Miniprotein binders against p55708. Designs and how they scored, part 8

Target 1, 336 residues: p55708
Amino acid sequence: MLHTTVTQLIGQTPVMSIDVPGRNATLVLKIEKNNPGGSMKDRMARSMVIAALQDGRLPPGGTIVESSSGNTGTGLALAALEFGLRFIAVVDHHAAPDKIRMMRALGAEIRYVEGDFREDEVAVVERQRLAAQLGAQLPGALFMNQSDNPANPEGYTGLVDELVAQLPDGIDAFVGCVGTGGSMTGISQRLKRNNPAVRTIAVEPAGSIVFGKPGHPYYQSGTGTPAGDEVGKVLDYGCIDEGVQVTDTQAFETARYIARRKGLLVGGSTGGAIYKALEFIGAGKLTGTVVTTVADGGEKYLGTIFDEEWMAKRRLLDPAIAAQLDGWLFGKARAA
Below, E stands for the ipSAE of ESMFold2; O stands for the ipSAE of OpenDDE; V2 stands for 0.75 times the mean of E and O plus 0.25 times the DockQ between their complexes.

## First folded at step 2 (miniprotein)

Design hBc (at its last look DockQ between E and O 0.02; V2 from the best seeds 0.00; counts 0 for: pae E 15.7 > 1.5, off the site)
Fold by OpenDDE base, look of step 3:
Structure hBc (fold): chain B 336 residues (1-336), chain A 81 residues (1-81)
Amino acid sequence: as target 1 above (336 residues)
Amino acid sequence: DESTPEEYLERGIWTILEAVYADRNGDWKTALDLYTEGIQWLERYLQTETDPEKRKIVEDLIRWYKEFADELRQILENQKE
């Protein structure tokens, strides 16, 4: 069947396996960067819009409003086009220009929060406040509130169904990033329903407060809960076996490594998830089929994560990470 | 003061990053000198590192940066012409 709308291209993403030598484990990457918006957020964005329309919370020809760093906004822009809606994306002045350009190209209206924020500071709270205000004040508008929207995790059930079909031998573990908590919850709950023995590892940036660690600024975008914000209500801690932190350096160096060694451009959060997955496999804590999502692509970070100058200025480079990754992926030559 | 292998690696990488900055700024001579220096540090690292996996990484780095250095040499030679 020929697709006639771009939103029909959401889902059915490929998987790529990476063998881990010397371990009874395979790392499987679900390539969600292949969604038309370039991220897994296309799934949840569409889900949230459909739910709002079905419930009558969003009128025909209405306006959806959301705070987004780019991925959710891109997904919502696509959904808005499908259903004849207006979309207002609330961003900060530190949002990646290319992400804003993408949303604008898709017809989104961009609203900026006002304030002086540090480059390493996430202005999520202010963006959410403004988005909520616009949603309340504009006629026919709805604040999507992805962090508290139950349709967010529901949007990932299809992803799990695809994975189950693609991996007939079963899934033993899932390593996912925690942003709003939607993907982690939606995927983990569904996996555990199918197999309660599935291990779920949630990865947040060092400096995120999801698992009760002290908050501090971090450069990873679109993931974690920054200090001063609240953990999203959609996050179900009950479906998470372990919460762990990954540093910006670990995440970004891993993303750089995967590009150089495997030819796959992955985003920073994905780099962090891959690092932690391999760390757990290397330690013998995870075995079998370990799944991680490529949440978005490195193409969005060519001027940051993949820019040596950008990385160096922020002291984010560490060659030891590449060495560690080589150790995991190419095996320590058994001391003969 | 016998620098640790890790220090050689770090010095090499940071020196190369400085070369990248110089290159972007059009200071090709400085960039070439810095690439050369960076490579030397990485080669010193290889003299001490026995882990084949770690060695391979650094060997690849050296190869890439030598290519960049060669490109800069060509540019500089063409300017004299």
Scores: ipSAE 0.000, ipTM 0.195, lowest interface PAE 14.8, mean pLDDT 90
Fold by ESMFold2-Fast, scan of step 2:
Formats: structure tokens, sequence, C-alpha cells
Structure hBc (fold): chain B 336 residues (1-336), chain A 81 residues (1-81)
């Protein structure tokens, strides 16, 4: 089969298993970093652009605008190239630097919001305002508005069809990160159509407000809803069995652990999902086939999560996390 | 029966999308023909639409795509000469 566009390479991503001896469980990783844009967001970005072109809201040769965490912007840049569109990504300093560099390499125009924000702060009001303003003011432009766009969760249904084909013994649980809620909604709804007994666990950063906890800053990029923002309308709380929080330290130390022990470079949000999946398995709350996604690759975080000086400066290092993970994975006594 | 204004807009937009694909693939003669056809559908839409805000958007699109068509026409003429 010879493909003629990069976006035709989206999907058909592999799976990898990590057995959890003594817990009657297997953690299965859907390797979404293998999409051409390096993340699962390729699926939803293409879905959103196609839907907007089909219903006439976006003109051919026009401009798409989005408030981007990085991965969505990369997916939109690829879709823009496929459909002959200009793409403007509105970003803040919370976004991972390598994600910005990737968008620029693909021809995206980068627009930073004004103001002095901490590295762990998300400038949500300014990002959304600027993106909406650009979409309204520029000729032939459309603000994609991923958090409220029904084509966002629709973009993930193919991922579930792949998982069902790849895992013939069935799926007992899905543990995934929640940002806009698109992937959690799309994946959870389709999994539950196949088997209503599938447990769905949504993971947000500590400091995110998706499940009603108090807000505070966090370093995890592309996940959660910060204080002062509205939770995305695409999130269907009815398909989520449990919402949990993961700290930056837990997420980033887990990503570092997986790299050093398994040779797989995962992003920070993936580290968080793996941490919570293993915690639930270790507690006996999840058994059987537990699926999560490697939403993006750790290659984008080599100057942050995988840089010891960056981690130490922000007081994010904690060797007790490796001990916890060893305990859950191998059934060893608590080392803390 | 007559097509609705929205059907004229939709046809124009999809024809121009085909033009953009041809343009990007270096098929400039096909792109020019498709831009020209798409613009004609958008002009037909303007004959039926009365809302000032909607009209302005489509007028801006026509101006934009006429510029693309003119650029391709110049390239094709220069190649002949």
Amino acid sequence: as target 1 above (336 residues)
Amino acid sequence: DESTPEEYLERGIWTILEAVYADRNGDWKTALDLYTEGIQWLERYLQTETDPEKRKIVEDLIRWYKEFADELRQILENQKE
C-alpha cells in the first residue's frame, strides 16, 4: 500500500504489554506517539478540519486558529498542510518548548499571549480570547475550539476499533488523561458500546479542576483544566467511572522510570496515566487487561522531564516514586 | 426547483478545495479552472444572500481566490512565452 499524504499514515498504531506479576493484570500501552505528528492528537485534529470543511464553516485555502497545548497544534499543522490551509497556533509559556519547535518546523505561525505568567501557570483566558479574536477578525479564518468541538471525540473511535482487534481477550479497563475531554469521551463511549462493564478512569493533574478539586498551577502540559477556565463541553462525565489526580512529581518520575527500565520514551501526561494505572492495579482495584495510551513521546521533553537539572530546580525529583513502582510491578515490600 | 444559497456556498467551497489540492500538486491548469468555477459558485451565492455579514465573508473569499487564480494565470502565460 503506497500512501501519498502524511495524514494517511495516522492510526494503526502498535500495542505493547507490561505484565504485573502477582496482581492478575497486564498493562497495555497503545503507542499513539507513532502517529506522524508524534501524538494521538493527529486523529482529532484531522477529524475537526474535515468536519469544518464539510459543513462550510472553514473555507478551502483559509486559516485555522487554535489555542494549542502543542500536540493539537502539531496535528492541526499536518491537517493544514494536507488541505492547503494557513495555521495559527496561540500558545503560552506553559507549552513544552519542543512542541512549539515542531509546529514551527511544519509551517505553523506561533502567537504568544501577552502577560507575565509562571512556567507552571496556564494563561487560559488570554489564549482563548486571542484565538477567538483571530478567528473572527482574519478573512477566511476559523477558531477550531477543540474543547467544544464534537468532531474532537469522534476522531478517536478508530483507536478503539484498533484496540479491539489487537486485544482479542477483551479490555477490562481504560486509564487515560483528561484535557479537553475529547479522547476520554471518544474512547470511553466506544469501549462501553462494545462492553458496558469496561472501567474508565480519567486522570488529571493535581491543580486541575475537571473533577471539582481546588485549582493550582502544574507543570504537566496538554492535560487538565486550570483554575479560571471552563471544562470542555466535549467531556461526557457520564462515560467516566472515576476521576483521579496525579502530581507532577508522580507523572514525571514515572516517565523517567519507564524510560530507564523499559526503554520507552513517554510524555509527562502518559507518565501520570501509567502511575495511576499501576497504583490501581497494585491496590487490587483493576485486574485483567488495563489499557492506557502513550499519547506522545518523551523526545519532546528531553530538556525538561528527562533533564535532571530542570527537575531538581523545580523540586520535582523523588526517588520514592521508583520504589512505589517497583512494589506495584513486582510485588516487592514497600521501600519508602 | 432552485438550489439554496447554502448549496451554492457549499459547492463553491468544495470546488475551491479541489483547486487548492491541484495547486499544491503543481497541476496549475486544473487549479486555475477549478478556482474559476468555485468563484462562479460563490458569486451565485452573493446574488441570493442579503445578510451583510455573510456577504462580506464571501466577498473577501472571492477577492482572495481571484488573487490565487491571477497568479496561476500569470505562471501559465509565462511558461507559454
Scores: ipSAE 0.000, ipTM 0.187, lowest interface PAE 18.0, mean pLDDT 85
Fold by ESMFold2, look of step 3:
Structure hBc (fold): chain B 336 residues (1-336), chain A 81 residues (1-81)
Amino acid sequence: as target 1 above (336 residues)
Amino acid sequence: DESTPEEYLERGIWTILEAVYADRNGDWKTALDLYTEGIQWLERYLQTETDPEKRKIVEDLIRWYKEFADELRQILENQKE
């Protein structure tokens, strides 16, 4: 099909398989970094904007507001361009300069919260407060509110429909990252409606509070719920069979390993999901077709995860992780 | 014998990777010999490693490849007839 707008390029992303020798399992990667904004968040951003236009909450020519300096912001900037809307991205002064420049290049207006917050302070509450305030006070504006917006998880139903068409032999498990809960909820609910037996495993950073573990700082971005923040209201715990934690070292060493050995640059949270998927397969806990998403690309992390000095200064390098991954990915394959 | 503990780990992993290649190609005698050698290198590494998390990772690797080796050993012993 010949597409004429950028948002028409959202979705229809490819899949890539990785066989796990010696186990009756295939790890399938849904390549969501191929969306035009570089992440799976394009799907939910479009979904939220369309829903607000259709139900009249957002007038033509209006303004969308969101607390994001990351992938959600990029997706909303793309949607705003297509639908003729303004987009105000609410950020704090710890936001990565390249992320700010990208949103400006796509036409977003940047609004900084006031105050000098340390990096490990809970600035998320202040950003969300300002975003809600702008949405309520500016004429024709609407705070998208991704954490509480039902159009967020709804935006991922098409991802599952694509997977079903791409994997006609069926899907036995999904291993996904959980932040606001939108993608984990949307994907897991749709998979379980098709096949209630599918296993759904949610992966959060060690130090994230989604599954009730003690909070502490972590370096993984775009995933988890940090201490002091509220778990997203869109998260449906009822569609998740198991919640697990992955350390920054496990996640980032896996991302680095996949780049070196498979030629695929994945983001840090994807490294965590891949690590846990392989761990479950290696332990015999998962068999058959095991799906995870490449939520975004590693190109956004070249100055961090893929920078040896950045990793070493934070004591995140561990060659034993690469050895473990070699064992899982080069283990015995049983001949048919 | 002048090898460092890090060299034991490296030798073990690469030997096992060659075992996997031989195993996939049906050269099971070679695969068994290489699994056995690689596991011995990993066991030497464990004699020097005290970090419980690192030890667990390598112990799990050893258990996993011992399962492969045991299967091959049984197959090859049955074929001596």
Scores: ipSAE 0.000, ipTM 0.220, lowest interface PAE 15.7, mean pLDDT 86
ESMFold2 (binder alone), look of step 3: mean pLDDT 81; pTM 0.755

Design hD12g
Fold by ESMFold2-Fast, scan of step 2:
Structure hD12g (fold): chain B 336 residues (1-336), chain A 85 residues (1-85)
Amino acid sequence: as target 1 above (336 residues)
Amino acid sequence: GDSPEVEELRKLFEWLSQFIQLLYDKAKETGDPSIWEYIRLLQEWLNEVMEEMKKLGDSEELKELVKKIEELNKKIDELRKKFES
């Protein structure tokens, strides 16, 4: 089809399989990095904007506000351009320069959190407060509030409809990363509506608090909920069969492995989901068709995950991870 | 004897002492100062909890819990100084 708008390019993403015949399993990757904004967040951004326009919360020509310097901000910038809206991205002083430049190129207004923080305030909290304030005070403005917005999980239902059409023999499990909980909720609810027997496994970084484990810092971006923050209200725990943790080393070494062995550049959270899917397959806990998403591309992480000096400085390199992956995929470690 | 709630808080603070050591070990391992931002957030939370406890009264049990938070703050400050050196 000849598309006339960028939002029409969202979805219809391809799938790629990695067979694990020794384990009676196939890992299927839904290549969500192929969305026009480079991530699966395009789906939820479009969904949130359309819902707000349709129910009158956002007027024609209005302003959307969100606290995001990542994939959600890029998706919202694209949707704002498409629907004739203004987009204000509220960011802190640690936002990655290239992500800011991308949003500015798409016409977003960038607002930094300014002034001194109170002794009991953190950058992420102040960022959320400013976004909420702007949404309340500016004429025709709406704070999208992705973590609490029901249109967030709704945006992922089309992804499942695509998977069902692409995998006519069925889906046995879905393994995905949990951040706001929107994608896990939307995908899991829709999969279980079609087949209640589908196993749904949510992967959070070690140090994330989504499943009640103790909090600590982690390097994985765009996934998990750090200590001091609240888990998003869009997460439906009832549709999640298991919550598991993945370390930064496991996630990042897996992303590096997939790049070198399969030629696919994946983001860190994707590396984590693949690691856990293969671990469960290797242990015989998952069989059949196991699906995960390539949520975004490794191109955003060339100066971090794919930079050996960056990894070495943070003591994240571990060649044992490649050996584990070889063992799960091929039944034993391969010679170097 | 302590109430069940006081005993659970005492166990939580003992666990936090061990967790702070783990965070320090991770900071030392990585050489990345960003972990200290998370430890600072924990210290701020502990101070808020202490303030709330002081508002509830001045029982011996509450005074002991406040003292435990003060000990945790001292441990954090000592580990930060050790990391910086």
Scores: ipSAE 0.000, ipTM 0.097, lowest interface PAE 24.6, mean pLDDT 84

Design hD13a
Fold by ESMFold2-Fast, scan of step 2:
Structure hD13a (fold): chain B 336 residues (1-336), chain A 85 residues (1-85)
Amino acid sequence: as target 1 above (336 residues)
Amino acid sequence: GDSPEVEKLRKWFELLSQYIQELYDEAKETGDPSIWEEIRKLQEELNRVMEEMKKLGDSEELKELLKKIFELWKKILELEKKFES
């Protein structure tokens, strides 16, 4: 079909396989970076807007509000254009300039939180408070509230239907990152509804509090729940078989490895999910068809994860990670 | 008239027409005749709304038209949800 809007290009993303010789396993990557907004968040952003229009919480031509300077904000800007809505993104001065420029280029209105903040958690709290206030006070406005919005996980059911069609021999496991919990919940519930035997593994950064471990800072973006914040209400712990942590070094070195060995630029959280999937495959804990998502592209991280100087200054480089990955993939370290 | 509200309705009509066509093409691929019939009824209702738009000149008429467009939009979103689930 000839599409007439950018949002009609959401979904129907391709899959790519990486065979693991000697482990009776194949890692399958769902290439969600191919969505028009550059991430899987396009699915949930559109889902939230549709749900709000459908139930009357958002009027035709209304205003959507969200606290996001990242992938969710880009997805909401695209959905706002599709449905003739105004979008206000609430941000702070710590937000990455290029992500703000992307939202502004798509017609989003940018609102900065005023004040001096000494802690990241204080800025996040004030962003959420301002977004909620704007949603309550502006005529025809709605705060989308992605972390507590049931349409967030619902937006990922189509991703599973695509996977089932693309992988007719079945899916044995899903390994994915957990942030709000929307994608883990939506994907896991739908996979288990189709086959209860599917093993679901949620990956959070070391320092994230989703599975009750002590909080500390981490560099991974768009994943985890930092200390001082609340875990999203959309997360269904009951559909997750195992929660694991991945370090920044493990995640980022894996993203760099995939770029150099497979030519695929993945984001840092995706590197973490791939690392844990391969670790479990290497240990014999996962066999058969193991699926993960390439949630967004590495193009957003060229000045960080893929910059040697940036990595070295933060002591994130570790050549042992490439050796581990070679060992799991090939049964020994690959020649340089 | 060419008021901002009329221009908004014109944009909504164009978006709804595109959406209905996409749902129809999707329904044809799935082979479900009951969905085709629902889409056809929505197309008929949308055409009625368009004829009313051509005669628009009063704010009360505009409000009634917005209500009809919103109800059609809700039905279209509900049909789309059937294909996504």
Scores: ipSAE 0.000, ipTM 0.136, lowest interface PAE 18.5, mean pLDDT 82

Design hD13b (at its last look DockQ between E and O 0.01; V2 from the best seeds 0.00; counts 0 for: pae E 18.1 > 1.5, pTM E .742 < .8, off the site)
Fold by ESMFold2, look of step 3:
Structure hD13b (fold): chain B 336 residues (1-336), chain A 85 residues (1-85)
Amino acid sequence: as target 1 above (336 residues)
Amino acid sequence: GDSPEVEKLLKEFWELFQKILELYDKAKETGDPSIWEEIRKLQEELNRVMEEMKKLGDSEELKELVKYIELLNKWIDELRKKFES
């Protein structure tokens, strides 16, 4: 089909299966890195902007504001281009230069918070505070507030409609990451409406506080809720059957394994979701069609997850993870 | 900022909640019905801690913390219902 705007390229992403021999389960990957902004966040960013324009909170030619140095910022930059809006991305000085360059190339205006915060500390809270302040003070501006915006989870209903059409024999489980809770909530609620028996597993970084475990620093980006921040109000715990943690080592070694063995460059949070999905399948806890998302691509992590020195310096390399994955994907004959 | 009393109660909550999650994992692995009695006792302690937090005041920060704890407690209840079904 011939499209006329970049946001018309959002969605209709493919699915790919990973064979799990000897198990009554198929792992299906929804390839959300194929969205034009490189992540599933394109869907919710467009949804939030459309809702604000339709209900009059955002005037034509207005300004959107958000606390993001990552995928949400890219998605909002794309939506701002479509609707003729300004976009101010509130970031801190820990933001990767390439992420900033991407947003600037798409026309975003960059505003830095004051202070020297680590990304896994209270900097997220200060970024959100400044974003709210700018939305309130600038004429014609609106803070999107992704963590508390019902249009966030609503932006993922199309993802589920695509999955249902792509997998007509049904979906038995969904394993997804939890950041704000928007995608986990939107996808899980819609899946359970279609089939109340579907299993929904939420994955957070070890050190994230979403499921009540003690907070500590973690390297996974774009997922979890760090200590000192609040869990997103959009998260509906009622549609989540189980919450689990994944370590940085498990997530990143899995991303590296999938790149090496399957040729698919996935982001760190995707590595975590795949690891937990395979662990549950290997333990016999999940059967049938098990879906997870490739939320973004590994191309953004070439200087971190896919850099041996970066991994080694942080003691994140662990060959036992690859051996474990071999056991789940190829059986004991290869693991021995 | 958070008062020392709020910080103390929050540490109590996290300790109890972590014990409940560890017992839940064990219940999933073993099917031992006595583990649910241990979880129930810990939930009684969570409820006591939550009531003490509510008595400390009505600041917006404290109200948000109480809401978060209530959501986690509701999640534990849903897990128990699924195990018993």
Scores: ipSAE 0.000, ipTM 0.192, lowest interface PAE 18.1, mean pLDDT 86
Fold by OpenDDE base, look of step 3:
Structure hD13b (fold): chain B 336 residues (1-336), chain A 85 residues (1-85)
Amino acid sequence: as target 1 above (336 residues)
Amino acid sequence: GDSPEVEKLLKEFWELFQKILELYDKAKETGDPSIWEEIRKLQEELNRVMEEMKKLGDSEELKELVKYIELLNKWIDELRKKFES
């Protein structure tokens, strides 16, 4: 098919398998970094815009407003272009510079929240407040409110349909990250409708409050619910079999590892999901075809996660993680 | 995975690495020359751990550790030059 708009390039992303030696399991990566915006958020962003237009909540020529760490904003920027809309992205200091650059390149307006925040602190609450304010004050504006927008999880149904087609032997488990809860809910619900026996594992950063653990700052971007924020209404706990936490170190070292050993640049949240998937497989808790999404690419984190100095200065490195991963993926240490 | 011995050495390496980095930060902030001697001692211990791991065989983990040591050495050398100037 000859496409004429960039948004037509959303979806139909490839899958890549990673063999897990000595286990009756295969890890399958759905490569969502291959979406035109560079993340799986392109799906839900377009879904939310279409729903708003169809419902008349967003007028023609209107303004989209959203709080974003970057990926959702990039997706919304693409959707705004498709439908001739203005887009204002509300960001904080935690947003990756390249994600901001991408949004600007796509015509988005960037608004920064004001305040004194730690480098490892996510200012989600303030972003939400400002976005809501702009949505209310600007004529023809709509705050997308992705965390509470039912069109968010609906945007991932197509992802599952693709997976089912790509994996005819079936899917036994899904390991996904939880931020707003949209992808976890949308994917898990659809998978379970197809096969109720599918195991679903939701991964959040250590310091996230989604599963009732104490909140504290973390460096993982675009995932989790920080302390002081509310869990997104779109999150359906009923479709999640287990919620677990992954540390920044585990997530980032795994991302670094996958780049070195598999040649695939994955984002930090994806690193966390992969780590937990392999941990569960290694423990025998997951078997068969285990799917995780490459939510975004490591290209957006070359100056952070993939910068040794950046990692070291923040005490995020741990050589033991690579050893653990080698144990899972290559078996017992190659006896010299 | 790695042998229990290798795992132990990796843990020791990381602990030393973090200590050196903390001292590096402290030296940068305070300019205290006594910290340099402590850094040198810990670097020697780090090298010992590396040599012990090398005796147990070549591993991908070892390659990564070498990278970390090189990075630390670079930073320490840069700071030393600044301190001596």
Scores: ipSAE 0.005, ipTM 0.255, lowest interface PAE 10.7, mean pLDDT 89
Fold by ESMFold2-Fast, scan of step 2:
Structure hD13b (fold): chain B 336 residues (1-336), chain A 85 residues (1-85)
Amino acid sequence: as target 1 above (336 residues)
Amino acid sequence: GDSPEVEKLLKEFWELFQKILELYDKAKETGDPSIWEEIRKLQEELNRVMEEMKKLGDSEELKELVKYIELLNKWIDELRKKFES
């Protein structure tokens, strides 16, 4: 098929399998990094824009506003180009320069929060406040508010329809990262509509508060809810069978392992989901077809997760993780 | 508003708009220019709905909905031009 617009490239992403025959399981990776914006957020961003245009909250030719310097901002910039909208990305002083440059290249307007913030401070509350203010005050503007927007989880239904078509023998489990909760909610609800026996496992960073555990700092980007922030209203706890935590070391060493052994560059949160999927397979808790998403690519983490000096300085290297992964992937089942 | 007559026209409007977006996505996916003829016929139905809304009165709420439909028609025309370019 010859496509005429970039947004036609959203979806129809491939799947890749990693067989674990000794454990009667196959781990299936949905390669969402292949979306034109580089992440699964393209689906959700387009969904939110279409819903807002359809229900009259956003006028044609209007302005969308969001607090994001990452994957959601890139997806919104692409959707704004498709629908002839202005996009304002609200960012703080901690935002990575290359992420800002990408959004500017796609036509986004960048607004920095004002205030006396230290270089190491993330101004999440002030970003949300400024985005809401701009949405309320500018003519024809709407704050998308992804964490509370019901079109966020709705944007992932097509991903599930693709998975069902790609995996005709069925899906036994889904293991995915939880940030706003949109993808976990959208994917889990639709999978369970098709087969209520599907196990859904949500993975958050150790130090994230999504499942009520004590908060502490973590390095994983675009996943979890840090202490002092609010869990998104789009998260439907009722569709999640189990919530688990993954450490930065487990997540990042797994991402490095997948790069070195499979040639696939995955983001840190994806490393965490893969680690937990393989841990559950290794323990005999999951069998059959176990699905996770490669939500974004490792290309944005070459100076962090994939840089040995960056990892070593933060005490995140642990060769025991590679040994654990080898044992789960290539070892024989230990449970009788 | 919450008028039963307005609710009926809003439902008809959203059904037509949904069909237009589905056809737009199909036109993008297939590259078939004949689909835009179907979209144009649906826009004519949108204009009928807009004219019926105008007949229900001149409240600020109805005037805002009419303006929104006019802007949506212009936006759909802009999408067509982007597809054709």
Scores: ipSAE 0.000, ipTM 0.414, lowest interface PAE 11.6, mean pLDDT 85
ESMFold2 (binder alone), look of step 3: mean pLDDT 80; pTM 0.744

Design hD23e
Fold by ESMFold2-Fast, scan of step 2:
Parts: structure tokens; C-alpha cells; sequence
Structure hD23e (fold): chain B 336 residues (1-336), chain A 85 residues (1-85)
């Protein structure tokens, strides 16, 4: 296939498997980091921009505005370049530095929210307010509002079509991270339309409020809903069979483990989804073909998750996690 | 047989679930945003009760209670979306 634009390279991402024969399961990783913007967010960003242009909400040559921790902003920057639009990314201190550098390299205008925030605290409320204000006040501008935008989950339907073609023997479960809820909704709804027996598990950081647990700060970026913010309207709880929390230590140690044992650099939220998928497999709660996404790459986290001093200073290291993962991957199936 | 501690937590769970259902019914009729803060505090207590029960041992009952919490939470958030859209 000869493509003429970068956005045409979105999708058709590969899969890789990690067999767990002692547990009668295979964990399948959909390698979404291979999208041109480095994450699965390219799919929803393209979907949102095209929808807004087609329905007339966004004029030719207009300005798109979004609150982003990085990945959505990178995808929107690519779409803005393709369609001749200006893009303003509203960011906070919680965003990974290299994600901001990618957006800036792609011509995005970066606007930081003001305030004194903890490093493990996400300033989503302030970002949302500023993004909405800019969308309302600037000429020809539109706040994309990914959390409430129906084109967000629609952007992920092609991912499911790819998975169905790549896994002809079927899919028994999907384990994915929940932030806006767009990917969980889009993937889960389409998987269940194809096979209503597919089990769907949404993973949020400990400290996120998506499933009603107490809010507190967390280091995981681009996932969860922090205390004080609203859960996105695109999240369809009806298509989610179970919601679970993963700690920063569990997520980040798992990302480090996958890098050392499989040679795959994954982001922190991906580490969390893998941890929970393997925990459920290890407990006998999931069997067969269990799918998760490598939402973005670990290359963006070399100065954080993959830096031992950064991890140690924040009390995030726990060698017990590697032992748990070894037990789930290489231990024998439980007698049952 | 359940320990006295487990029975106490089970009763606390039922009381909290009943209070949340009452607030849900009130919110369904009025759409009053102040009720969401009360509901969130009660869910915080429900999750505390679940964690205390889990410390006393994993059980089939914990899976049933977890499903009840998720079903109730789904109902409440969908109701909130209807009034806040």
C-alpha cells in the first residue's frame, strides 16, 4: 500500500502473544504504539476532527483546542496538519515531558495551566476550563471535548475489525485502560456486537473515581478520572463487565518487567492493563484469548518509569511485582 | 459460619446500599446536584467495607457484593449524565 499522508498510516497495527499455557490462556497485545503519533489516540483524534469538519462545527482553517496529557494532543496535531488547522493543546505539569515535545515539534501551541500542583496530581479541571474558554473565545475555534464527543469511541471501531481478522479463533476477553472511556466504549460495544459473551474489564489507576472508589493523586498519565472532575459522557458503563484499580507501583513495575523480559517498551497505563490481565488469568478468572492494547510506547517514559532513581524517590519500586508476574506467567494451572 | 466481625460489615454494607438507593430515588425525581456529593461519600464507605471484608478472607460473597456496587454505581452515573447533559 502506498500512502500519501501520515494520517493514512493510522491503524493496521500488529498483535503479539504471550502464552500462559499453565493457565489455559494467551494474552494478546494490540501494538497501538505503532500508530504514527505513537499511540492509539491517533484513531480517536482523526475521528473527532473529521466529524467536526463534516458537520460544520469546525470551519476550514479553523482552530481546534483540547485538554491533553499528551497522546490525544499528538494525534490532534497530526490531524490539524493534514486539514490545515491550528491546534492549541492545554497541558499541565503531570504530562510526560516527551509528549509535550512531540506536540511542539508537530506545530501545536502549548498552553500551561497555572497553579501549585503535586507531581502525582492531575489538573484536569483547570485544563478543561481553559480549553472550553479558548474554544468559546477564539475566532473559528472548537473545543474538541474528547470526554463527551461521540466521535471518540467511534474512532476505535476499526481497531476491533483488525483484531477480529487477526484472531480468527475468537476473543474471550478485553482488558483496557479507562480515562475518557472512549476506547473502552468503542472497543467493548463492537466486540459485544460480534460476540456478546466477550468479557470486558476496565482498568483505572488507584485514586481515580471512574468506578466510585475514593479519589487521591496518582502518577499514571492519560488514564483515569481524578477527584473533582466528571466522568466522561462517552463512557458506556453498560458494556463494561468489571471495573478494577491498579496502583502506580503495579503498573510501572509491570512496564519495567515487560521491557526486561519481552523487549517491548510500554507506557505506564499499558503496564497496569497487563498487570490486571495477568492477575485475572493467574486467578483463573480469565481464560482463552485475552486482549489488551499497548496504548503508547515506553520511549516517552525513559526519564520516569524506566529511571530507577525517579522510581525510588517516589517509593514506587517493589520487586514483589516481578515475582507475582513470574508466578502468573510460568506457574502451573490451579487444581480445580 | 460467619464471624461477628463479618456480620457487622455485612450489615454496614446493606445499610449503606439502602441509603444510596434512597438518594438515587431522590435524585431521579429532582436532579439535585448536591445529592451527588452525598452519594460519593457513601460509595467511599462501601469500598472501605469491601476492603475490610477482603482482609478477613476472599470469598464468593465478595464477588456478589462487588457486582452489586458496580450495578448501583452504573445506575447512578447514567442518571447523573441524563441531568447534566
Amino acid sequence: as target 1 above (336 residues)
Amino acid sequence: GDSPEVEKLRKEFEELSQKIQELYDKAKETGDPSIWEEILKLFEELWRVMEEMKKLGDSEELEELYKKILELWKKILELRKKFES
Scores: ipSAE 0.000, ipTM 0.328, lowest interface PAE 13.5, mean pLDDT 85

